# VHH binders against Putative methanesulfonate monooxygenase ferredoxin reductase subunit (msmD), part 3

Target 1, 366 residues: Putative methanesulfonate monooxygenase ferredoxin reductase subunit (msmD), of Methylosulfonomonas methylovora (q9x406)
Amino acid sequence: MTSLARADDLAAAPLARENCAVSVETKSGVFGFDCAPGETLLYAGLRHGLTLPHECATGTCGTCRARVMTGEVDVAWEEAPGAARFKRDKGDVLLCQTRAVGDCVLRVPAEVAAKPARHQIPAYRTGLMENIRRLTGDVISFEVALSAPMDFDAGQFVVVEAPGLEGARAYSMVNFTRSADRIELVVKRKPSGGFGDWLFGATAEGAKVKVFGPLGRATFHADEHKNLLMIAGGSGIAGMMSILASAAEADHFRTRKGYLFFGVRTLADGFYLQEFAQRVVEAQGNLEVTLALSHEDPAGADHPDHPGVKLASGMVHEVAGRAMAGRYDDLIAYVAGPPPMVDGALRTLITQGGLSPSAIRYDKFG

## First folded at step 22 (VHH)

Design s1 (from v5 with A98T)
Fold by OpenDDE, fold request of step 23:
Structure s1 (fold): chain B 366 residues (1-366), chain A 123 residues (1-123)
Amino acid sequence: as target 1 above (366 residues)
Amino acid sequence: QVQLQESGGGLVQAGGSLRLSCTTSGFDFSDYAFSWFRQAPGEEREFVGAISYSGGSTDYRDSVKGRFTISRDNAKNTFYLQMNSLKTEDTAVYYCATSYYDYKWLPRQYDYWGQGTQVTVSS
């Protein structure tokens, strides 16, 4: 008679019935905002215009770390990877996974402004999932028809919540347009399932989702008049596509150079190849695109079906490091992809490339 | 309150050596990674090197590799930057910084900073 240890129903702390007053103590001062029932502290602060620290905004990166000083809070995802090393006894939480149960005070060890200097204040929208298509065996593209137009800068992302799925997921916009009624997003399917698996299902098309954004600070601005280095892995390519689109619209590559490195496992895992080819042509030789193959050796230096796309063997950050040696002048680097890849790239750019911190913009997506 | 305080800076001739110290308080020293940054006049603050929370790994910018060494003493809540074979290009205000568990490469990724100590290398 194996005593089935009753999983103690850790009674989810009752969510607040009313808005809670939240105070955050930051390096820049103290800020206050209201948090709606069920809303995460990060999203509440961000929609009020606070520049709270975040990267993924979905529990993975750990950037939105805070300490609860007073009050009662509820953590939506206790096992979030970004909180794996937190000392819970000290009140450490992720803002993106924490909801207010009552009025509360948190310490945030970051510089924070009351309003963003350049970016739009994020807001809630609803959306309809449309035009779901496979790009590769494990990569899916989809569109979201938004309930209200969204202005965003190229390189930004949104958080999407699907009905019946726990947790939010961050996705960079692939497209670029002002007052966008539709955004295009990319997801890489992971073995753990979740949103990716749902997208492969028959019920995803036409589904209503919640959207929060735009988010992120890895943005492109043509008026900076800088060369562009873009290093992407997997779905991290999405933001780079948006940047390329914006750059094309601004005719950026008429006078500036672009270098795109896209990391994939094998040649067959490459996608957006036609788009790359088009951008290369449009840039009249000022844009170089390299597909880095980590698990396959290319037969030649050029893609067999897309001669404007170069091929290289190795991890994308290593390939980029080798290729960019001595070419880091007047450059802004954009890095997006899995955390290990991003870290590798950041290390390369800082320790070897000697880039200034302000010249590096990145997004880590789990 | 978290505090970081640099010491050991000064004037040194090219080829000379300095040892910087960063004394910390207000947090569990053993749970944090530590880094040194420097800022030359007119330049941005740049990564010099870092040591992991365990002390088992270090990283350095290429220009200081083989010359600079970072270490930590958990008993003293202090970590160090040994600078050998100093060059005029090493002249800067040196800052110590801390991040939770893992070291990072960008200033914005660090939680707390010292006030800085001036290092001047003369020709």
Scores: ipSAE 0.821, ipTM 0.940, lowest interface PAE 0.6, mean pLDDT 91
Fold by OpenDDE, fold request of step 23:
Structure s1 (fold): chain B 366 residues (1-366), chain A 123 residues (1-123)
Amino acid sequence: as target 1 above (366 residues)
Amino acid sequence: QVQLQESGGGLVQAGGSLRLSCTTSGFDFSDYAFSWFRQAPGEEREFVGAISYSGGSTDYRDSVKGRFTISRDNAKNTFYLQMNSLKTEDTAVYYCATSYYDYKWLPRQYDYWGQGTQVTVSS
């Protein structure tokens, strides 16, 4: 009779008995905040409004690197990929995987502001898992009914903690709405991914989850009046869907152009194809969508079942680079997906496309 | 304290050459990748090139490929930008930067920066 760990046991045993005072030394100055027992330093700082550096917020990207100068901390995930090259003896930690045991002082080698300039301050919410649906053999869409409405910008993500699963997972919102009571998320099942496996289980529907967000800086703003380049791989397409929704709401493509490149392995791995086709029609010729196949050669230039969706062979960043040659003017690029894909895209955009850094927004999903 | 300091900038005629140096201190040089960025007046800092922590890999923006070369000397905690066949368009303040292990392409991905050195290419 394996004791089904009660849903309430999600709270990792508090390492600290009380809130800890955290001081962060940054390039912009020194900031302070309280960290609750069991809370990660990153989340604590973010909920207080600090713009601490992060990308995945879940231990894979390494962006939230800090050095513990004084105090006692605990690392929740010692084998986190983002910390693989860290010199632990020097006190290097990931903020997203580190909890305060006592008062501590950290050094963060980044510019930090006391509050976000445009984005909402992230907060904790609870949610109920609803409308879990399979999009492909290894991709699942699900909704989270939130305990409180959430305002977010298109392109942002949330971190979700599920009962009985260790660690938090980052997922971009697929939908876009003001004061959202529900968010739609997408997950790609990975062989070692506990959350993906859990979603395929019978117990995921109706499950209570913890949600932290919104997070991320790769956001769309219609008032920038820029053309949009979107390069996505795998679940990275989620944020692009949100951007497209927001752009549609703003009638952005009436006067601006959009280019979406979605990288998949084979034609059968494509999803949201109908949605793409609809968006293309709605944009009246100002949105181009290309499905890039990395492991299959398309039979034709167009998707056989979804008119308006183009097909291309190759890695998505290469396909985008070829297609966008000479068309980088007045453009903001959004890149989201696996780290190697994102890096490839960034390289292409910078070295070949000549985009300015401010014109590139990205999220790396591990 | 981490320090990066550029040197070797100056005025040069088009077609000429310059060699920039970035001297570093306050961190383990061998564990870091290094990059050069440049910023022209009124423009954003742009990626010029980078070298990996091992020195085994380099990358450059297309406009400087074949003309610019980045190298590093671990014994001196210094890395270099050799600039040949300089053009007026290469006029900018050149900055050196460092990232942990792997080089990156965006300024915001780098940890530390130098103060910059002016390079002016005259026609």
Scores: ipSAE 0.818, ipTM 0.946, lowest interface PAE 0.5, mean pLDDT 91
Fold by ESMFold2, fold request of step 25:
Parts: structure tokens; C-alpha cells; sequence
Structure s1 (fold): chain B 366 residues (1-366), chain A 123 residues (1-123)
């Protein structure tokens, strides 16, 4: 019998009633933080400034994997997709799905710093749901009026928890402004998706939600002076809208080029098209926007109602790969969307495109 | 303690062959995916190829497809890079790396790294 078997048994223990001391053993040293009752280990560490590994922050990707070395923890979602291959007696957990029962020590197989070099330290806020609007039959935009201002970089996201719904959901900000009192988010209704269904219902307007953020490291910074490649699927376009807003404020496209590829199923599924057309005009030839249609052959090369928006047939990562062949010099790529689309884009950019790894930034959402 | 150790590097004539190995310890080898990366002076580490944790799937950088082959031997806790038809542009330090999850192409996505082994291809 090993201590890992005992740690697995401890995962069924009651949640902590008072703050617990948590220690993480990392490749760059040992760090400590307090974890509040009911709080996940990931969010507790992040709000103390530690750069704990994560991507989705909601249980899907597995990037926050750690091992319990000592102490009692509670695993809130044992069947989380990121934990699918975990062996119960090894003490493996997802930091984003794990709460302290008592003081504990975990091993994190990553470099961790005591504070972020560039990005803001995330914090809890509450907010009010406002201005809920349908963009398409299955896409809704909405705003959250925040309890306290939020500073964020273009490309970042928040985690939102609605009353009465299990789990938190990650959404990238559509807007960009400094010291934001409001954030704009977009969601695509997914099969069996509770938050999307809640937004389509009658009670979401005016509801109070919990917000944690800002999160994400796939951020745009105009002072890097790079050409931009943006590849997005579905609601992953939200972060690209924020990047385009930030780039416009900086007059970035006066001297730099941008390429946006937005994947949708059909022409009717496109949204933000007027905003894209406006950005193309403002960029005076230095921004190209392509709507990639996976389930439709377009009648022409330009959108019939938005001539500045180009059309192409195919999956968005394949469309981008063909269009960008041999054109990857001096750019940063931003990729956002469902895991299969992001994985396809990363593979294309690395194995075919030969991009520098430091030139690729991504957000992978389930 | 997790350890990865490359071996098999050296000098080779263009058109020649070389086999690298990566011996591992300190974790369950069969639970991990593995990749080879390489780094030329002044460059970032670049993806060469990967093999899934199950061993059933491989992926390669386009410039090495058909010339390089990745394999793994779970009984020996070792994975390999067979390099054929070597070119001078293949000159680099080669690193082995491991990740618990498949579908990784960026160095920062990998958990543990070896120290590297030099491969030099002369013209």
C-alpha cells in the first residue's frame, strides 16, 4: 500500500471550512499560498500571482495536471476530460477541479514564477448580465457589468459561473478598453450546453454571475511590431475582435499586415461581418479577412454583402495553411477555438509552415 | 527523479544515416508521448517528430518526412530517431522530450527534456 492510494481515498473527504495552506513543488522551486473554502487550487494560486500551468482553466485540457504528495483534497469533477487517463491511486489531479480539505502539498511538472512578467493577476468579481443579443440562431453576445474595474490584454478571457449551473465556462473578451467596467462576451450554443441554453432563456438578463480573470497568455501587444495571423473557429473569434480593436487604437496596420481566417459552416453562420469590413477599410489594404466555409462552396471570392470580406471553402486551418504558404516571416499567429481546430492549426503552422514556436499563441476551448 | 538521456549523436557525411536513442527513467514510460526537437545555433528548438503514448501514431516536420522514423520500445523505456539521407541543414543539437498528452508541437507544451546530443552533417 502506498500514500498515493491514501490520497485517492482522501479525494472523497469533505471540503475545507477554513483557509488551507497549499504548497506546490515546481521545476523552479517551492511556492505557497492560501486556498479559501470551496476554492479550486488553480484559482487560489493564480490570484496569489503564481503562474500555475493552465489553458482552459475549466477541466477540459489537462494542462493544470499535478500530483498530490501529502494532505487531503476533494476532486470536484472526477470525469473531467483532462483527467480521462488518470490512475486513481497515483494522486494525479487537475488543479482547476481540485479543492483543499486540509493543508496539502502538490507536485507541478512546470516552471512557475511568483508573479506574471506581463499579464495582470486575476481576481474574483461579480457582475450583472446585460444587453443579451442574438447574432445568429445559435450565437449570443452579452455584456457583464463588473463589480470592480478589470485591466486585461487583448486576447484574454474570463471564467463565468452562472447561478444554478454546474461548472464555470471560459469566454474571451470581444471588447478592448483599459480599466474596463464592462466586458463583452460571445457564446455559441452547443449540444447539451447549459450556459448557452440559460442565455437563450428568459431569466438571464439582469442575473448576477461570478467572474474570475483576466486569464490567458495569447495576447496582442502592438509594441512587438509584428504582422498578425489570426485563425479562429466559432466563438473563438471573440479574442480576435479584441485584438483588432487594440490594433486599431495603436494604428498597427499603418505599417504591419494582418490576416484573419474565421471558420464557420455556411455563409449564414457568419457574424461580426460588418465589423470586419469596417476594419478592412480602416487598414487601407493591410488587413485581409477570410471567412472559411466548411459546408458551403461560395458563389464568388468576395462576400456578397461585405465586399472587403473574402470567402474560401474548407476547414479554417486548411484554408489558412494554403493562403499563408511561404508567408510566415515576421509574424505572430493567434489561434482560438475548439480543440480539434486549434490542434489542426498548430500542426499546420509547425510542421508545414515552420513557424518559430515563440511566434504562436493560442487559446483552446471546449 | 525524471531523467531523459540522449545518445547516438556524432559526425556523419551528407547522405549518411544515424540513429539516436533516448533512455528514460522516473516515470511510467508507456503513459507518455515523446518527441524529438532540434536546435541550430541562434535558433529556437524546433519540432522534428512525435510518437503517441500508445505508439500507434507518429507525426513529422515536413522537411524530414520520409527520411526520419520515430519508434519506441516500452520494454526498454527507450525511444528512437532513425535518420536517413542526412543533409547539412539537419546539423543541430537533438533533444528528446516527453508529455503526458498527445497532440503537442511546441517546446513549452512538453514536461521533461533531455540534455541534447550533437549531430553534425558534413558536406
Amino acid sequence: as target 1 above (366 residues)
Amino acid sequence: QVQLQESGGGLVQAGGSLRLSCTTSGFDFSDYAFSWFRQAPGEEREFVGAISYSGGSTDYRDSVKGRFTISRDNAKNTFYLQMNSLKTEDTAVYYCATSYYDYKWLPRQYDYWGQGTQVTVSS
Scores: ipSAE 0.732, ipTM 0.906, lowest interface PAE 1.3, mean pLDDT 89

Design s1 (from v5 with A98T)
Fold by ESMFold2, look of step 22:
Structure s1 (fold): chain B 366 residues (1-366), chain A 123 residues (1-123)
Amino acid sequence: as target 1 above (366 residues)
Amino acid sequence: QVQLQESGGGLVQAGGSLRLSCTTSGFDFSDYAFSWFRQAPGEEREFVGAISYSGGSTDYRDSVKGRFTISRDNAKNTFYLQMNSLKTEDTAVYYCATSYYDYKWLPRQYDYWGQGTQVTVSS
């Protein structure tokens, strides 16, 4: 039948039915790994211990850019924001949104190592959603009880897939512990953000989710003995909570200074303020926390309900730049948040602050 | 085969000027932003200035702002660094680097690099 033949002609390209051999040509050499049916190239490479480039791992930032040299692939999210400017006829893809159809070779314009020291190799796990709590009107914390323990470094994140929702979402761990049976995560509800909406639903508590991680290279290590600068927006604050927990465990602020800048729109949008105030007290003058208000001028320099938390007016990267002038000695900067905030912070730290590139660690989230 | 090649370096007296060129091949020049970095002995490569893929946006390290100008010529697949009022602290190997569409501030964010050209500013 003529009409039915048109429907058959429009069928999508088939996904692989068996594991595919994938080769990546990188600045550091050629690496191979197997990619399972339906698995993204990024996650397959990462679980084989390769340090493939990524920041969000979910399609928004563009960092996992690669070019297909040979073989056929399937791009799961053609309209991914991170690929908005890609030349698709040249084979440009996001590794985090691409699946193998057969054996393939890709070029990755990055330095890649296999199983380096201080690298936590990510793995697939399942977990149970527990302890879902609203922190503010649009911010929810939750825990995932993991199917197997996970080692992670402070500043790392996981990707979570909820039942019935397309795509995966990246969330930085709020907690810090070795061999964790549970991870604590936070989400800020966004327009059209299905996972945040799902968390408000009646079926989220006790639901089984898929977890992949740990991910991210913007990690804190107390044995580096550096002063800390932490600049965060949105859910990027979660990783800073993990860094503060790790630093407290190591008694890091006994001899080192810390500076945390958390960008929110208004005073009412702040969260974790009690926790920040407690960390400031514990650090005995060596930790400063500033809430940067982009849409409000504060009445005073201190938070009215949390005196250990300072207030400033402006975009977080500008507030940090002004406050940190002349104070960048012996420091590592950790930056996490939406891409525009991260870029603003990187620009400020480099062009005005003069920080060494190796002293800046960051993650961009959508 | 992606290639970036710097030229125009040399010895110059303080207060003098140099113009560096970066000629490119093996990619679609108009899709890429470009940056100049420099490296003094024993130091990391540091950002000097950048220009967007369209040429509509530039950025500079504060210590060179007003003295250095980055530009691009899409017809010649070349971008430039005009360095005026040179100081002895500008002495370094200068590298051109390219990033897809948006310029960046960290060396590890760049896709491709040139081999470098020496600039020496004598007092």
Scores: ipSAE 0.683, ipTM 0.908, lowest interface PAE 1.5, mean pLDDT 87
Fold by OpenDDE, fold request of step 25:
Structure s1 (fold): chain B 366 residues (1-366), chain A 123 residues (1-123)
Amino acid sequence: as target 1 above (366 residues)
Amino acid sequence: QVQLQESGGGLVQAGGSLRLSCTTSGFDFSDYAFSWFRQAPGEEREFVGAISYSGGSTDYRDSVKGRFTISRDNAKNTFYLQMNSLKTEDTAVYYCATSYYDYKWLPRQYDYWGQGTQVTVSS
């Protein structure tokens, strides 16, 4: 009877019983905020109006890096990809994965403001999952009926926590409306992704979720009166759909041009194609949409089933770079998708396109 | 305290060469990527080039490719920008910056900056 040594329940560091006072030392000064028990430092700071650095807000990008100077903290996801190279012995943490156990002081190597200049302060809401539909073999669209209306800018995302699933997940809004009671989101199913599997399950419809947002700074504003370059991969297309919707509402393409490049592996992996075709028609020639196929050569220059959608072979950032040569004037570039794709696009836009940093807005989705 | 300090700037004639240095302190030099940016009057700060933490990879904007070279000396906690075949359009304040492990292309992606050094290329 070999006594299987009970793996000592590494007692999850006791979560704080009360709100903790958090101080962040930034390049812009010192800021303070309260963090609720179990709340991540990033979300706590953001809901207080601080412009803490973040991209994915879910442990992947590493943008919310900080160093714990004093106090005890708990890291929710130790294996988070964004923290893979962190020196934990020095107190390096991701704000989006760190919870306060007590009062704590962190150093954040970024400029931070006490209030966003243009964006809404994110807040917690609840939601109900509705209208789950399959777009492709591995892409699902769903709606969230929100407990309270949410104002957001096109291009922003929310973080969703589903029951029984560990971790928060970031999803860009597909739709655009002020005071939205419902948001439409897109998820790409990954083999290791619990959320995608859950969505394909029968239990997802009607499920109650937690929502935090809006988040993200890759936002569209019609009053900027700029041409639009949009480069998207995978679920990154969601934010672009929102931007297109907002642009349409503002009649933006009456006087401005839009260029959308959507990267997929094969023709069959394309989605929102009918929507693209419609947007192209509505824009009366001022919107160009190209589907970039990375693992297939198109038979022709145009999508066979969707007039107005162009086809190209190659990685989306490369396709965009070639197509946009000499056309980078008076535009804002929006980039969203997997980190390698985003990095490729940023590189192309900066090193080849010569775009100014202020003309580039991006979101990395893990 | 993290510090980056540029040196080597100055006035040079078109076709000439300059070597900029960025001396660093207050962090583990070997764990960081380094980049050079420049800012001309009235323009935004733009990416010039970068070198990875290992020194195994570099990247440059197209307009400086073949003319500029970035290198690093870990023993001296210093990295360099060798500028050859300088052009009038290269006139700017040059800044060094550092990012953790991987170099980036946007200024907002970098953690620390130098104060800058003026480079003026005359015709």
Scores: ipSAE 0.812, ipTM 0.940, lowest interface PAE 0.6, mean pLDDT 91
Fold by ESMFold2, fold request of step 23:
Structure s1 (fold): chain B 366 residues (1-366), chain A 123 residues (1-123)
Amino acid sequence: as target 1 above (366 residues)
Amino acid sequence: QVQLQESGGGLVQAGGSLRLSCTTSGFDFSDYAFSWFRQAPGEEREFVGAISYSGGSTDYRDSVKGRFTISRDNAKNTFYLQMNSLKTEDTAVYYCATSYYDYKWLPRQYDYWGQGTQVTVSS
């Protein structure tokens, strides 16, 4: 047998019946961990404190790519976008979509550390769905009352799995608090989005979900004492809400500036605008918020219903690039949203803005 | 073993040209995107330019666009940087890097790196 199976073998092949020993060969050493039956290799490694590479953790981005060197694995989502170019006979897999069948060794082309300082180790939790609210026609927020408190850094996300639905989705925390009893999340409905469809079906209130996290390495820390650039599209704005809450708790904007660019198609698509306006007031001139409209020319420079929120026409990364010209000193950029928006922002910041690579943090998901 | 090795560096008078090569082994060259980075002393590695795995798309930092050209030769497992109209600010160690996916601009997004080759542009 090999790491890949014929189609008829997939119909008969079982998942592992017992814990499997997994070894990962990385740029910074060899690490081992146990992977439980049905558990993905990514989550098993992460819950053992390893900083395995990931961005989306759900199959889209490809960052968790590894190669099976020995042993047999089961690939849960063969058509995952991050695996679209894989040559199946080469043993390439996405750690987030792969389960062990037996003991295995994988090569991970990244630096990996075990339990580094200031690293939040993810864990499995359950939770109850609560306070489901529609923010726009296609955006809904909800809370999860957690089975155990969770510590997370601002900018982190969780993976949520609804009962009876295959596949988990990554959602950045909107809130920020220590030892959180609950987390606030937001979903932008997509065509054929199973979790979003389930959530809009109105029986989700009170449902029990499985949660894994906290995840993500694009985190805000006020003690770095930097100006902030935040560029977000879609539900990527959720992590910026968490960053702003953490910054406010630390009184960060008393001495530092912040710039938030939120890309939406039209005025009607904006959400959290009241919250942004309040943060602008609290920051007393040191926080600027711009809603970038890709499909509408605003009548004026200010939002008509939310004082302190500015308007601009264009794709969010282009709006940010023009507005931030000559203003990149002493700052960290946080970028979150759909892959094309994040790629556009990274390109703009690097090729035109000349930002130091260490000053850019990002999360890429839909 | 995966290996990338730069060559072609050296001393060049301002206004001159150099061609850097990055030879590779231990992986399927045609599946990977490639980038050149450079590093001056005391600085982080900075993006110079990249070429997609298909060769159909290139990108460059603004300060080198029009002077530098990136290309790949899948038959030779080799990735190139042609540098024309060199300036003293181009002095750096130049690194070849590779990523399985296109659209990467940050050093930490790259899977494998060469050891670097020095380019020195005289004043």
Scores: ipSAE 0.728, ipTM 0.908, lowest interface PAE 1.4, mean pLDDT 88

